# Designs tried in a protein design chat: VHH binders against A-type ATP synthase subunit C (atpC). Part 2

Target 1, 342 residues: A-type ATP synthase subunit C (atpC), of Archaeoglobus fulgidus (o29103)
Amino acid sequence: MITMIYKGNRAAWAYIVARTKVMKSRLLKPEDFRKLLNMEFDEIVRYIGETEYKKEIDELGYKFTGPRLLDHALYANLARTYRKLIEVSFGASKFLIMKYLEKWDVWNIINIIRGKMANVQPEVVDDILVPAGERDMDFWKTLLVKDIEEIVKSFEGTPYYEPLSKIGSEDMSKIEDGLYKVYYRELLKLNPSDFAMKLFLDFIKMEIDIRNVKTLLRLKAEDATPDEIMECTIPGGYELTEEELRKLAAMPIDEMIKALEGYWFWNDVQIEGKEVAAVEIEFDKVWIKTISKRASNYPLSILPVLQYIVLKKVEVDNLRVLGWGKYYGLPSEEIERQMVIL

## First folded at step 4 (VHH)

Design Q02 (from q09 with D59K; framework vhh_7aqx_2)
Fold by ESMFold2-Fast, scan of step 4:
Structure Q02 (fold): chain B 342 residues (1-342), chain A 125 residues (1-125)
Amino acid sequence: as target 1 above (342 residues)
Amino acid sequence: QVQLQESGGGLVQAGGSLRLSCTTSGFTFSSYAFSWFRQAPGEEREFVGAISRSGGSTKYADSVKGRFTISRDNAKNTFYLQMNSLKTEDTAVYYCAAKYTWGSYKLSPTEYDYWGQGTQVTVSS
């Protein structure tokens, strides 16, 4: 039934794209983030309480205060928004949206296990869970009361079991990389049988490229070995294939940067005068610009939908950076450098 | 490989002082924000203090504000927790933690990339 489920044409995408355009129109604009950077924490909560987050802030405000209220409201809204997108989709669009959003199962697994390792109360972990993937919130809440061994056993028979079985013998960062590798590996097994699937797979490969170039630059700056770099990168990128990554990883950093100038993601990147952490944020900006351009070129396709999914996540991340940064009294310039503003 | 190692813990009398150190290796120290957490017997791991990537901002739990000071030394790949006017309630295992970030840090331990193994601090009356 997979052939029937994902098979489609441009006309079949008109409905979901129209629904997505309405949702996208409610996103905060770059100018809104510039205003928020001039606000104190309480002003930010008030401002956001007048946006699409009003429902979650109003509902959760009696239980939570401070940055906890903001985190919980933002992730609750994100989950509700993604679930709504799945609910109004059908056929090929529903299949691809659900496949993409499965990455949030990885997010939830990682955060629950990290919480257990850090001996954090379940309530704190619950604040950041996003039940937008294959499993619902009732499933994730069940895991919050289990120990790590029981959680790992809960994934027996799934592709996630192998990386999770290495908990205790490998660093959590390697387990996390392993889980995301499983997610991308499974996605890349999809057959490019039609134009919609081809656009989806190209999008996924480009997303992998952005992840890989950030990993490559960070680890090179930390003098990691080529083998260590290859362990942390994801195979199957659009231009940063396993072969290309191996060649780049073997180069001295200066030669590597010159070689990277030839790749699709280099043209719009602003790296001058920036440290590696800031350069990684610039690549996130390049990705958003690329998604926007490609979605404009294919306006009756999966791309506007994926654009919305990514932009919504970026908005939540920016608001969390603002909330925690302001709560901790970080300078506005320092907060802004950590944000992805177009 | 990647290591965070606490030192400076021990037994001290109420009103005394201790300085905890967290020595790191295996990553670019200057690219990380750092925090201290503690876990008292029978309690959960709680936030104590944090220092931003730049070192320009610090944040403390209300229970230690004015008594504890966090600092960092990029040249030594080490960060510190100076604990003054110690109270019996400060008795706990203290953990150092590192977060790859440009400046923001959170109260949630789940978002930290690396952890030390902990050092015992016992404050007697």
Scores: ipSAE 0.174, ipTM 0.625, lowest interface PAE 6.4, mean pLDDT 85

Design Q03 (from q09 with D59N; framework vhh_7aqx_2)
Fold by ESMFold2-Fast, scan of step 4:
Structure Q03 (fold): chain B 342 residues (1-342), chain A 125 residues (1-125)
Amino acid sequence: as target 1 above (342 residues)
Amino acid sequence: QVQLQESGGGLVQAGGSLRLSCTTSGFTFSSYAFSWFRQAPGEEREFVGAISRSGGSTNYADSVKGRFTISRDNAKNTFYLQMNSLKTEDTAVYYCAAKYTWGSYKLSPTEYDYWGQGTQVTVSS
């Protein structure tokens, strides 16, 4: 019975992992990004039009041109890809994929509010919306025609209402931190009832650690108070728990950096002599390498699926940096510095 | 409570110079990267130039590179766009923008936290 149940669980994970392995094989490689860095904007659009983004570029090319075409095509493809993962998943895998992708509700809220603050056309915000979370595109499009007060009211009765109610009285960066704190807090309420849930929760806690170490280094460089650091960090990390964050926040920056050398995320990071933007990218690289190692250690689990979800987002981010940078004629070296290429 | 206010716009002859200022209040200036965008009638907002949070990195759209210089003064909570060798194509409403970030900047208007109301720059032939 136990053997049959275990076999069934392994077969279910094998299926979704096999589907994501095929999808992962279609991701752009470091060699592709180096080739794209030597292309002009129009060449990049043609190149991307011959990849997994062909459908979106073909469908949107009649209405959009320039970086807007790329933004819309990239995020539309991202949404389609994530919806496909949900559609081909079932049971525990579907539940965990859907829970992780709820972060895109936060993405959509933030971008709609920023769009209203920028007073840009709703169509420009629509370019970057990803309806992969709990709410569908009809909901997000309804918000595009509302003012900020009406948007906030639309979240009454949800845990997102509290941070959103502070718009106008708190800094926007704190509102964004508050929304992500809600997302992570809700995820961490999940019961580690089995090994799949435990792997998922450890992944989430490690993702929180990467966000927190970037926040710690940033705020310490700004001479922020320990209380300010605690307001901007997310509780529940893997090693950067609330108690560890309080200890680190109280240290002078030099002592804090020495203490951080003992943490899991420090082994492969090089910060000496780097600009602050480069330090952030180094931690993003550490996270990707760590995800890869853990997915290899647990190949019949949620981890290869989460690896694909993260890598797909990194690819979209890199292509967007390339598209906008090349469109404005920025030097290739400067564009490359903003990309996460392993 | 947060405010970004542009000043220094106006009418100039082609080949002339203008210095735009963006004065800020209501947030920790030193924690933000800053950019200038412009918008001509009937067009979308386009990137002009950016300065990183540290001030150690600046970037410009190719159309203004070598003619425009962005700078920041943390003590005055102000950042600037020095515009030299102005062309009629530079005629636009110029907007200042702020993004809380780890020293980088963004090129898309949708990625910014705060915006000024804009200042008109008109370059006559």
Scores: ipSAE 0.566, ipTM 0.814, lowest interface PAE 2.8, mean pLDDT 87

Design Q04 (from q09 with D59R; framework vhh_7aqx_2)
Fold by ESMFold2-Fast, scan of step 4:
Structure Q04 (fold): chain B 342 residues (1-342), chain A 125 residues (1-125)
Amino acid sequence: as target 1 above (342 residues)
Amino acid sequence: QVQLQESGGGLVQAGGSLRLSCTTSGFTFSSYAFSWFRQAPGEEREFVGAISRSGGSTRYADSVKGRFTISRDNAKNTFYLQMNSLKTEDTAVYYCAAKYTWGSYKLSPTEYDYWGQGTQVTVSS
């Protein structure tokens, strides 16, 4: 609908979109995942070692073995890929990419804390850190040698301090939700004064909707109270705003599901007869399809770049599920049910 | 304060049995999935067994399948590892772990929210 403004900005995005299309062409296809599902664990490692993950598998193979080698190689590749994307971007594209990738500060905080709780060696955590946000690798390495109390204190004066101060009093899942609320709250303060910013903010609001519907369905299935649901959801969604979430959370589950049919993300998603985990994966698929359609409609914009960032993370997540599942001898059908394959 | 506390470890002869318990406090037990990990000298923590939030699904490392059984008791806020036909290779510090997760088979130690302090299991030949 804002075609004139969008057309005026097209030329500014051509370079980064072209670079992103090349990167996207190197992602694994559904056919590759079908092949991997028929492989044994060692065959999977060999297969992945001949892909974009070759450098990391070769470099980390001396230190790690088994599915942990895959985990560390996959996240090291993800960090390198995101840093490369930032390095080749400029102006408005660089600003928006960096803002989106700030979510990896939350990832780094959580993994460092969980690593401390698990008494994992600092080197193991270091291999899965993604320094794609505002803070550099030196900052994250400094945290690896601190205890949990010192780590929390390191965030005094930042918006992340309030949720982190509740460690030990609240469940870790609530701490994670609190940190992601901070991330999204800060992003939603950005001014939608130009069309690139509006496309970015609509994308962020839609991402929030997908998180919120998954949370709502999971907690409702567990008979959580409306107040408990509101504590775990993120305000500022595209259609699942705080007001809409309060209305839905107060409904019996059958009425809530019927009301959800009116929302943009519902489409033809089938939830009857499925466990919550399978329903959450259906919404992840809806999100990826929606991103693809919107990126196609605005091909010289931030959207193809954000599409690549999301698809790269989905690929890493799928490969981790595959690696761990195969290593522990799970049936291929059970592993496939945990993967987001389009 | 959140706490996971292991008990039931000790010295046992090869072919013997031990039952490990992990008693929890400070969180909603029924909302968590539970796992046992072990760490032998010079090794990284390795997965042993897992039980889902509902208790309807269990998973085991190949090295312990058919010998170890994981179970949970929501009324007691406790979960267990029954270890039968113990081998010298089972000698390790055993850790209980809890995570809030819906169905991921990603069993990396870094994905767990809470950990016990560990209990030593020594199997003599």
Scores: ipSAE 0.011, ipTM 0.505, lowest interface PAE 8.9, mean pLDDT 84

Design Q05 (from q09 with D59Y T110F; framework vhh_7aqx_2)
Fold by ESMFold2-Fast, scan of step 4:
Structure Q05 (fold): chain B 342 residues (1-342), chain A 125 residues (1-125)
Amino acid sequence: as target 1 above (342 residues)
Amino acid sequence: QVQLQESGGGLVQAGGSLRLSCTTSGFTFSSYAFSWFRQAPGEEREFVGAISRSGGSTYYADSVKGRFTISRDNAKNTFYLQMNSLKTEDTAVYYCAAKYTWGSYKLSPFEYDYWGQGTQVTVSS
């Protein structure tokens, strides 16, 4: 009975993993990005128009031109892809995928607010919204016509209200950290009752560690106080627990860096001579490599699915950097430095 | 309270020069990267130039490269846009912006933490 129940669950994971492998095989490879770096903007649009983005580029090309066409097509494809992944999943896999993708509600909140602060037209903000979380596009569109105070008020009664109420009194970077802190806090409340949940929670805790090490390095470079650092870090990491974060935050930067060498995420990272932004990209690369290794070790689990979700977002980010950089005529070397290419 | 305030805008003849200043307060100036954006009536806010935290890296839109220079003065908590060989198509409201992260999307307005109110630059024929 136990054996049959276990094998039934394994077959369910085999299905979603097989679907995910097909989707992953359609992602752009490092050699594709090297080709794109040698192209002009119009050539890039034409090139990606012959990839899995063809549908969105064809459908949106009559409404939009330039980098705006790319932004709209990339995020529309991302939303369609994530919704398709939810639609073909079931049971435990569907639950975990949906929980992870709730992150996109935070993405939408921040970009709507930043768009309002930058006095960007609502139509431009609409280009980058991804309704892959708990709320649909109709909800997000109602916020595009509101001012910041009205947007904050619309989240009264939700756990997002407290960090949003600090807009105007705290830095936007702290508001963003507060919103992601809510997201991760809610995820970490999930019960580690079975193997799939334990793998999921370990993944989330490791993702928190990557976020926290980037935050530590940024704020230490800013000469932030230990208390300020603790406000911006997320508790519940894999190795960067609240206790460890307090110890690191109190250290001088050189001593902190030496202490960080003992943590799992320090393998194969080199930070000497790099600006903080370049170091952050190095940790993004470490995270992608770690996800890949763990997904290979647990091939019939949630991990290959989460790997695809992360890699798809990285591809969209790389294509946006490439599109905007080429449109404004930035040198290819500088564009490449901003991309996460493995 | 964080504030960014532009100055130095105005009317200038084609071929002339202007220097825009952005004075900041309420945050650690040396920890931020800075950019200039511009917006013509009815158009989107477009990237002009950016300078890294160290001042060692600068980026420019192709349309202004060789004519405009961005610089920063950490002692004065101020950064600048020196605009030379001005053209009528440079007419726009110019905005200064600050961001903590120097990574990807620096060319997109959505990446910026703080904005000034804008200063009008009008280039006559």
Scores: ipSAE 0.217, ipTM 0.626, lowest interface PAE 5.7, mean pLDDT 85

Design Q06 (from q09 with D59K T110L; framework vhh_7aqx_2)
Fold by ESMFold2-Fast, scan of step 4:
Structure Q06 (fold): chain B 342 residues (1-342), chain A 125 residues (1-125)
Amino acid sequence: as target 1 above (342 residues)
Amino acid sequence: QVQLQESGGGLVQAGGSLRLSCTTSGFTFSSYAFSWFRQAPGEEREFVGAISRSGGSTKYADSVKGRFTISRDNAKNTFYLQMNSLKTEDTAVYYCAAKYTWGSYKLSPLEYDYWGQGTQVTVSS
């Protein structure tokens, strides 16, 4: 039996949490998003250029315009922020941050492949790549010049090879689900050797629950079979285990919804009268509230750091939705419906 | 194997009309949202219009709003772009795209699962 035990240092947790608290204080507030929703695209770029994105906007504004400038600035800032967290972390905190941020490897893989399928210029794909872990930017840029077959072969010997080998025979959305299943399966192999590891694993399992309830409701609304639902869900959730998912997937939708009321994620959700997309956003809001409460309860732990990582991604996602929506002239009400604003 | 094929492109005079078709195979058509993108020489691929999975929602870029109409025919596994009051600025290669999604669509080309080969539309003055 091989067991990896990581000794936590209270000083290291205090230090990284203090750094994270400063970074979190600089995130955009709900009021900022309401102001942005009343702005046109050029005003949004100017507003963001006066925030934590100033460096990226200033450096890239001579080279890029339109939504591409915004995408490049947002993801460059995200990568810089994540690297800073890794750089200032030590021991157990660095290990857990790096493990969590490996999720961006899946993001990079799928966007490179989709870019190849769409015949999108490599430079456009490069704009949104996030080299947030052990695989650096040189690795990802090397994949941008390969064809799909070569990219798949580059992952031979890794757990990502199996889902990637199905490209051409399976739907790309199923390939993406398969890659996220690999990511979560690998994380759940970590030994709950101490309290820090247990907090991390509980966080991961709860994140899986949020993903699974969104998938379950979406597929059930589309009359998917229980087997189809199980194919798209991720095993190892906090309360939505494989066994629980099989029971729920077999229920008629009304009985399933009633059964879901007993789960931890149901307390703050309003589902009646909402479209599936709006319901999914409500569960994203539940997740953010839950992370905040748990990070408050365990303030000298990995949880405030994971909270910041999640909130920073939500901010980038919201700004991207705003930028693209405003650039193409979508109504503010429609743009707002796609955003996660508390 | 999944395939999207465009048809209906060609040369047209300003003020004229064209109807583009995108015929699909190899997937469950009713499970997808569909979009049209266009790319002019030297430009990036830009969003034109989208239709939701249910067909109950459509969206258009400001530049084509009121002139273009997107529609879908689940029985024929085909979706369309009706282009009216064409302008010289509409000259581009038009691409059809499909996204596996529930009720929404995306504006970035990087968010789509499948693409057609493109069809040229040329609008002369």
Scores: ipSAE 0.476, ipTM 0.773, lowest interface PAE 3.2, mean pLDDT 87

Design Q07 (from q09 with D59N T110Y; framework vhh_7aqx_2)
Fold by ESMFold2-Fast, scan of step 4:
Structure Q07 (fold): chain B 342 residues (1-342), chain A 125 residues (1-125)
Amino acid sequence: as target 1 above (342 residues)
Amino acid sequence: QVQLQESGGGLVQAGGSLRLSCTTSGFTFSSYAFSWFRQAPGEEREFVGAISRSGGSTNYADSVKGRFTISRDNAKNTFYLQMNSLKTEDTAVYYCAAKYTWGSYKLSPYEYDYWGQGTQVTVSS
């Protein structure tokens, strides 16, 4: 049988965009997070159990309790949601969704290795694995019973092998940075052969800019050298190219901040008087707003789909911060400071 | 090679005090936030206390608030947990943990970059 595949055809995007619009409508609203901030831990679990997370909370409630139940339920729901998105997609949309979600393979590699290095029980690591990338859960469960040397060998022949081979000789933070560099480097090799690919690559380059500005600000305040900054940043950003990063990294911090005001991500960012953690949240908010604007400008494209993927992850992150914070009895103001609420 | 090494654990009577130390090597101490976690037999690792990268913010689990104090000494590449008014329920293996972060720390035990091997604290009645 002859299968017709359309790339860059606006009609081909209508179905996946429609499915994504329905899924997006089920996300928690800012009002919901404000209500949750006034609840105690047990009330939060009950509230979440009445949402899209009902299936996971009901199913896993017999095995787990407390914040571990939330982590299991939130990540299981995230994986189910992402797998559903892949399953209902086809052609160009499926290809690009799968490429973007390969980020979760990096997440799984990092968490398994951290767990092994810290002698954390496999069950604890299993709590936060998300099989939404190239490899399925059976693959990840196989790694949970192996030692670090065997895990590294499992990636021989892949681009992830080079940074993984440095385990034991470099900081884990550098290994993590190396793995994300590989992820972005591989994505940037994709040919912008049609409009859909161009929109996807612009999105990836802009996401790199957000990561780079956070890294640049963080390391500059630490008095890191230009070479150290370049080692921790990702080449191929939208405006923070390798050359621009080299110029910025060489500037004194005050001069660098003034120069950054000219970049796309600086519009309406207020950093004065804020701790760097709060500044990072401001850039996360800028990114979400930028994604929303671009998705509205290109409504029959990959952008509404990527918007949903990002917003779903933000929701899971917010609920985890809320759950753990409330369980440990932290003040609501402290919990709210760690959340990305628009 | 990164190393976190706990010391100061041991046996103490209820109402007593202990000071745990975590000495670190192989990374830039001033770039990390630090936390203490504990694990009782048959239970998961739970958060005890955290100190931000700058040292300007500290947070504690409700169960230890007012009794425990976390501090850091950047010159010695060491951070501490001062435990006062100890209870039998504080009996656990105590772990020090480090997270590369600018001004915050993670509350989930699963999101830390480095961990110590643990030190036993036993509080007798």
Scores: ipSAE 0.308, ipTM 0.706, lowest interface PAE 4.9, mean pLDDT 85

Design S02 (from q06 with D59N W103Y; framework vhh_7aqx_2)
Fold by ESMFold2-Fast, scan of step 4:
Structure S02 (fold): chain B 342 residues (1-342), chain A 123 residues (1-123)
Amino acid sequence: as target 1 above (342 residues)
Amino acid sequence: QVQLQESGGGLVQAGGSLRLSCTTSGRTFSSYAFSWFRQAPGEEREFVGAISSSGGRTNYADSVKGRFTISRDNAKNTFYLQMNSLKTEDTAVYYCAAKTYRYLTGYSQYDYWGQGTQVTVSS
């Protein structure tokens, strides 16, 4: 249950937002990423070890080396950071943060199942697990030693069971989409009872739009059928509703792109001359810019907190791309193409 | 969906050449980047190289630069790893893999995998 925001709760929002602004100020800047792109792998690890990741790098450095050290340290820090946000939040903010972070249960399920399917060692999957959702790390580690059938059975009685029961009869990408559909469907059941809830739900619907436009463009480039596109998109978007998606999916790609120019997410996108993967990165940038503008417009709300949650994940993703790319010996230009830097 | 199948593995003498093929089945794969990984006994999967979805960019691990070449033939839904000047340390099971979007992640997060093909380089 959510508590309505009263005049007395303005101080609570100010407090949580102030704590979040301090945490946001410790995020790496574009200039830091420029320096990191000119470093070799070992230099990057030392640089990160002098940032907010110091605790995890120091604690894990004697156990792990190479990209495994980075994966473990980055995701352990991410989980600790998210748990800290929950611990310092109250009432409405705590409820909404916890609901949003349930997304990490979906992340953990997907990575464990994909790891089993690809015959990846459990300890490699453990590197990227994030116990920031409803279930703790002991639960996730128990799943790492189970087979797929046992893992599926562990979710009986939860809304995740239905998509997971289709493993073996549907491809994994459809199972993954099914799990995210469950997550978003449950969030969209929340009642827009006050302005804080309305801001949260608009944020979720806009996040769905970004996911859907990326899916739509990718699948159209792959000559997917309209039915395939509809199965891979999430209902309940801000402007990309089920009805709008059905219309767009039926269009030839050139006509579809013209129609998409009228949507909120198109104004700041740079797509000319880019391949599909680069276009998806541009929509990630559009999303970050949009979150920033909205958080600035509603500074005593959940939006600055959600902005930090998103930016922290983007930083972890960028550092992973950087670490793996340098470890593989790839040129800095190729690594930078896969980073989301604003 | 996409299914990947490697072929062309086998036994080859050091200094020799071998070409691996990875054939994909399903719909057009034009939005996917394709990568080759290899795994020697007791080791984790090692990145060998990748070709971008457009085919305009190829990237290689330092250990194989100048010796290996990746190419793709979209008309045949096939991509290749041409291996020249083979060394005994190139002995491994070679896997082809496909990923959309941000492929510079750990191998555990790739979307599709082949079953692997053995390459043995004798001296």
Scores: ipSAE 0.580, ipTM 0.824, lowest interface PAE 2.6, mean pLDDT 87

Design S05 (from q06 with D59Y W103P; framework vhh_7aqx_2)
Fold by ESMFold2-Fast, scan of step 4:
Structure S05 (fold): chain B 342 residues (1-342), chain A 123 residues (1-123)
Amino acid sequence: as target 1 above (342 residues)
Amino acid sequence: QVQLQESGGGLVQAGGSLRLSCTTSGRTFSSYAFSWFRQAPGEEREFVGAISSSGGRTYYADSVKGRFTISRDNAKNTFYLQMNSLKTEDTAVYYCAAKTYRPLTGYSQYDYWGQGTQVTVSS
């Protein structure tokens, strides 16, 4: 299967990039978020109902109200949008898009299991399921009615089985880290035989770096041991490789922060005077800016497509924070602090 | 190993006060935001309030604003919900929950949950 993913041409990339540019033009702008922050919950629903989410809001409004209507509409639209990208892609672009979107299988597994553990009603978990990965919605709906043991058994023969088999003997956070390690490990098996594959793999490694620096800073703030940090980080980063992480994890926090100043993700981050949660949002902003710069430098590649996939998820995340925050009467200034707006 | 444990639930008369505690164990939770949720029989979990990691900022649902106060004691790895002017509508199982990073009010995304403590407000 390795040899098949390295065949493609400029015309194939030009086509999918053109399709994603149209889709990207329909994303909400910073100005839209500023307007939404000044609205009450019902006004927000009406505003979003006149955007790309119109179909989902119209179809689901009879069944759902409040922030559940938004969650259901946002994630249903996200799934439909991602499936559309797969449908209009072909060859190497289709293969890479499908591989990247397998992350949503991990998302669905985690949310179903956490929902079972917390005794959350299955229909509430269904609000946020995204069948954009390897498995369809019928599969995920079947899991919603199973117990944890049956869910784990459903993944026998897949690489997800090993971390899932540890449910009950390890903390759920470690199992989640194990599932993401499987996802990234499988992606990193791809051979960088051509420039398109190298761009994809560099993107994946940089995404791992952003995840790892957030994990490293959070766990150091919690006085975690080096061994605990290594258990929670993902190997195969761009600059935060397993070897570099071991060195950083062993440093006192002040020394570690000085060492981190030399890494690619540090120059655009503003950490002075910020709490850990605010610093993590700053790294999300660094990642979005980095993706945008690289997609501009390589406009006939997978990068504009991955940029759109990431920006679409950020939009959904922002609208969820906005919807839930407004519904519960949170101050607009505090809602804004939890959003990633560039 | 990471656990949240509620205490302080019970029976109280309308207009009375009650204080719930949630103790964290296994790890230092200075980077966690903590939230209280409640669930009446047959209903979905609803947000009650939250306290941020280090800024000491607090957030409350409209239904409890002005009556409930959240606080935390990092030295004791404990956070509290002080409930004043209780109403019969406040009767529910109260859950404490912890979340790192960007604390959304959507309860399905919280990292850790307590087992719940019953609060009954009689008329």
Scores: ipSAE 0.543, ipTM 0.795, lowest interface PAE 2.8, mean pLDDT 86

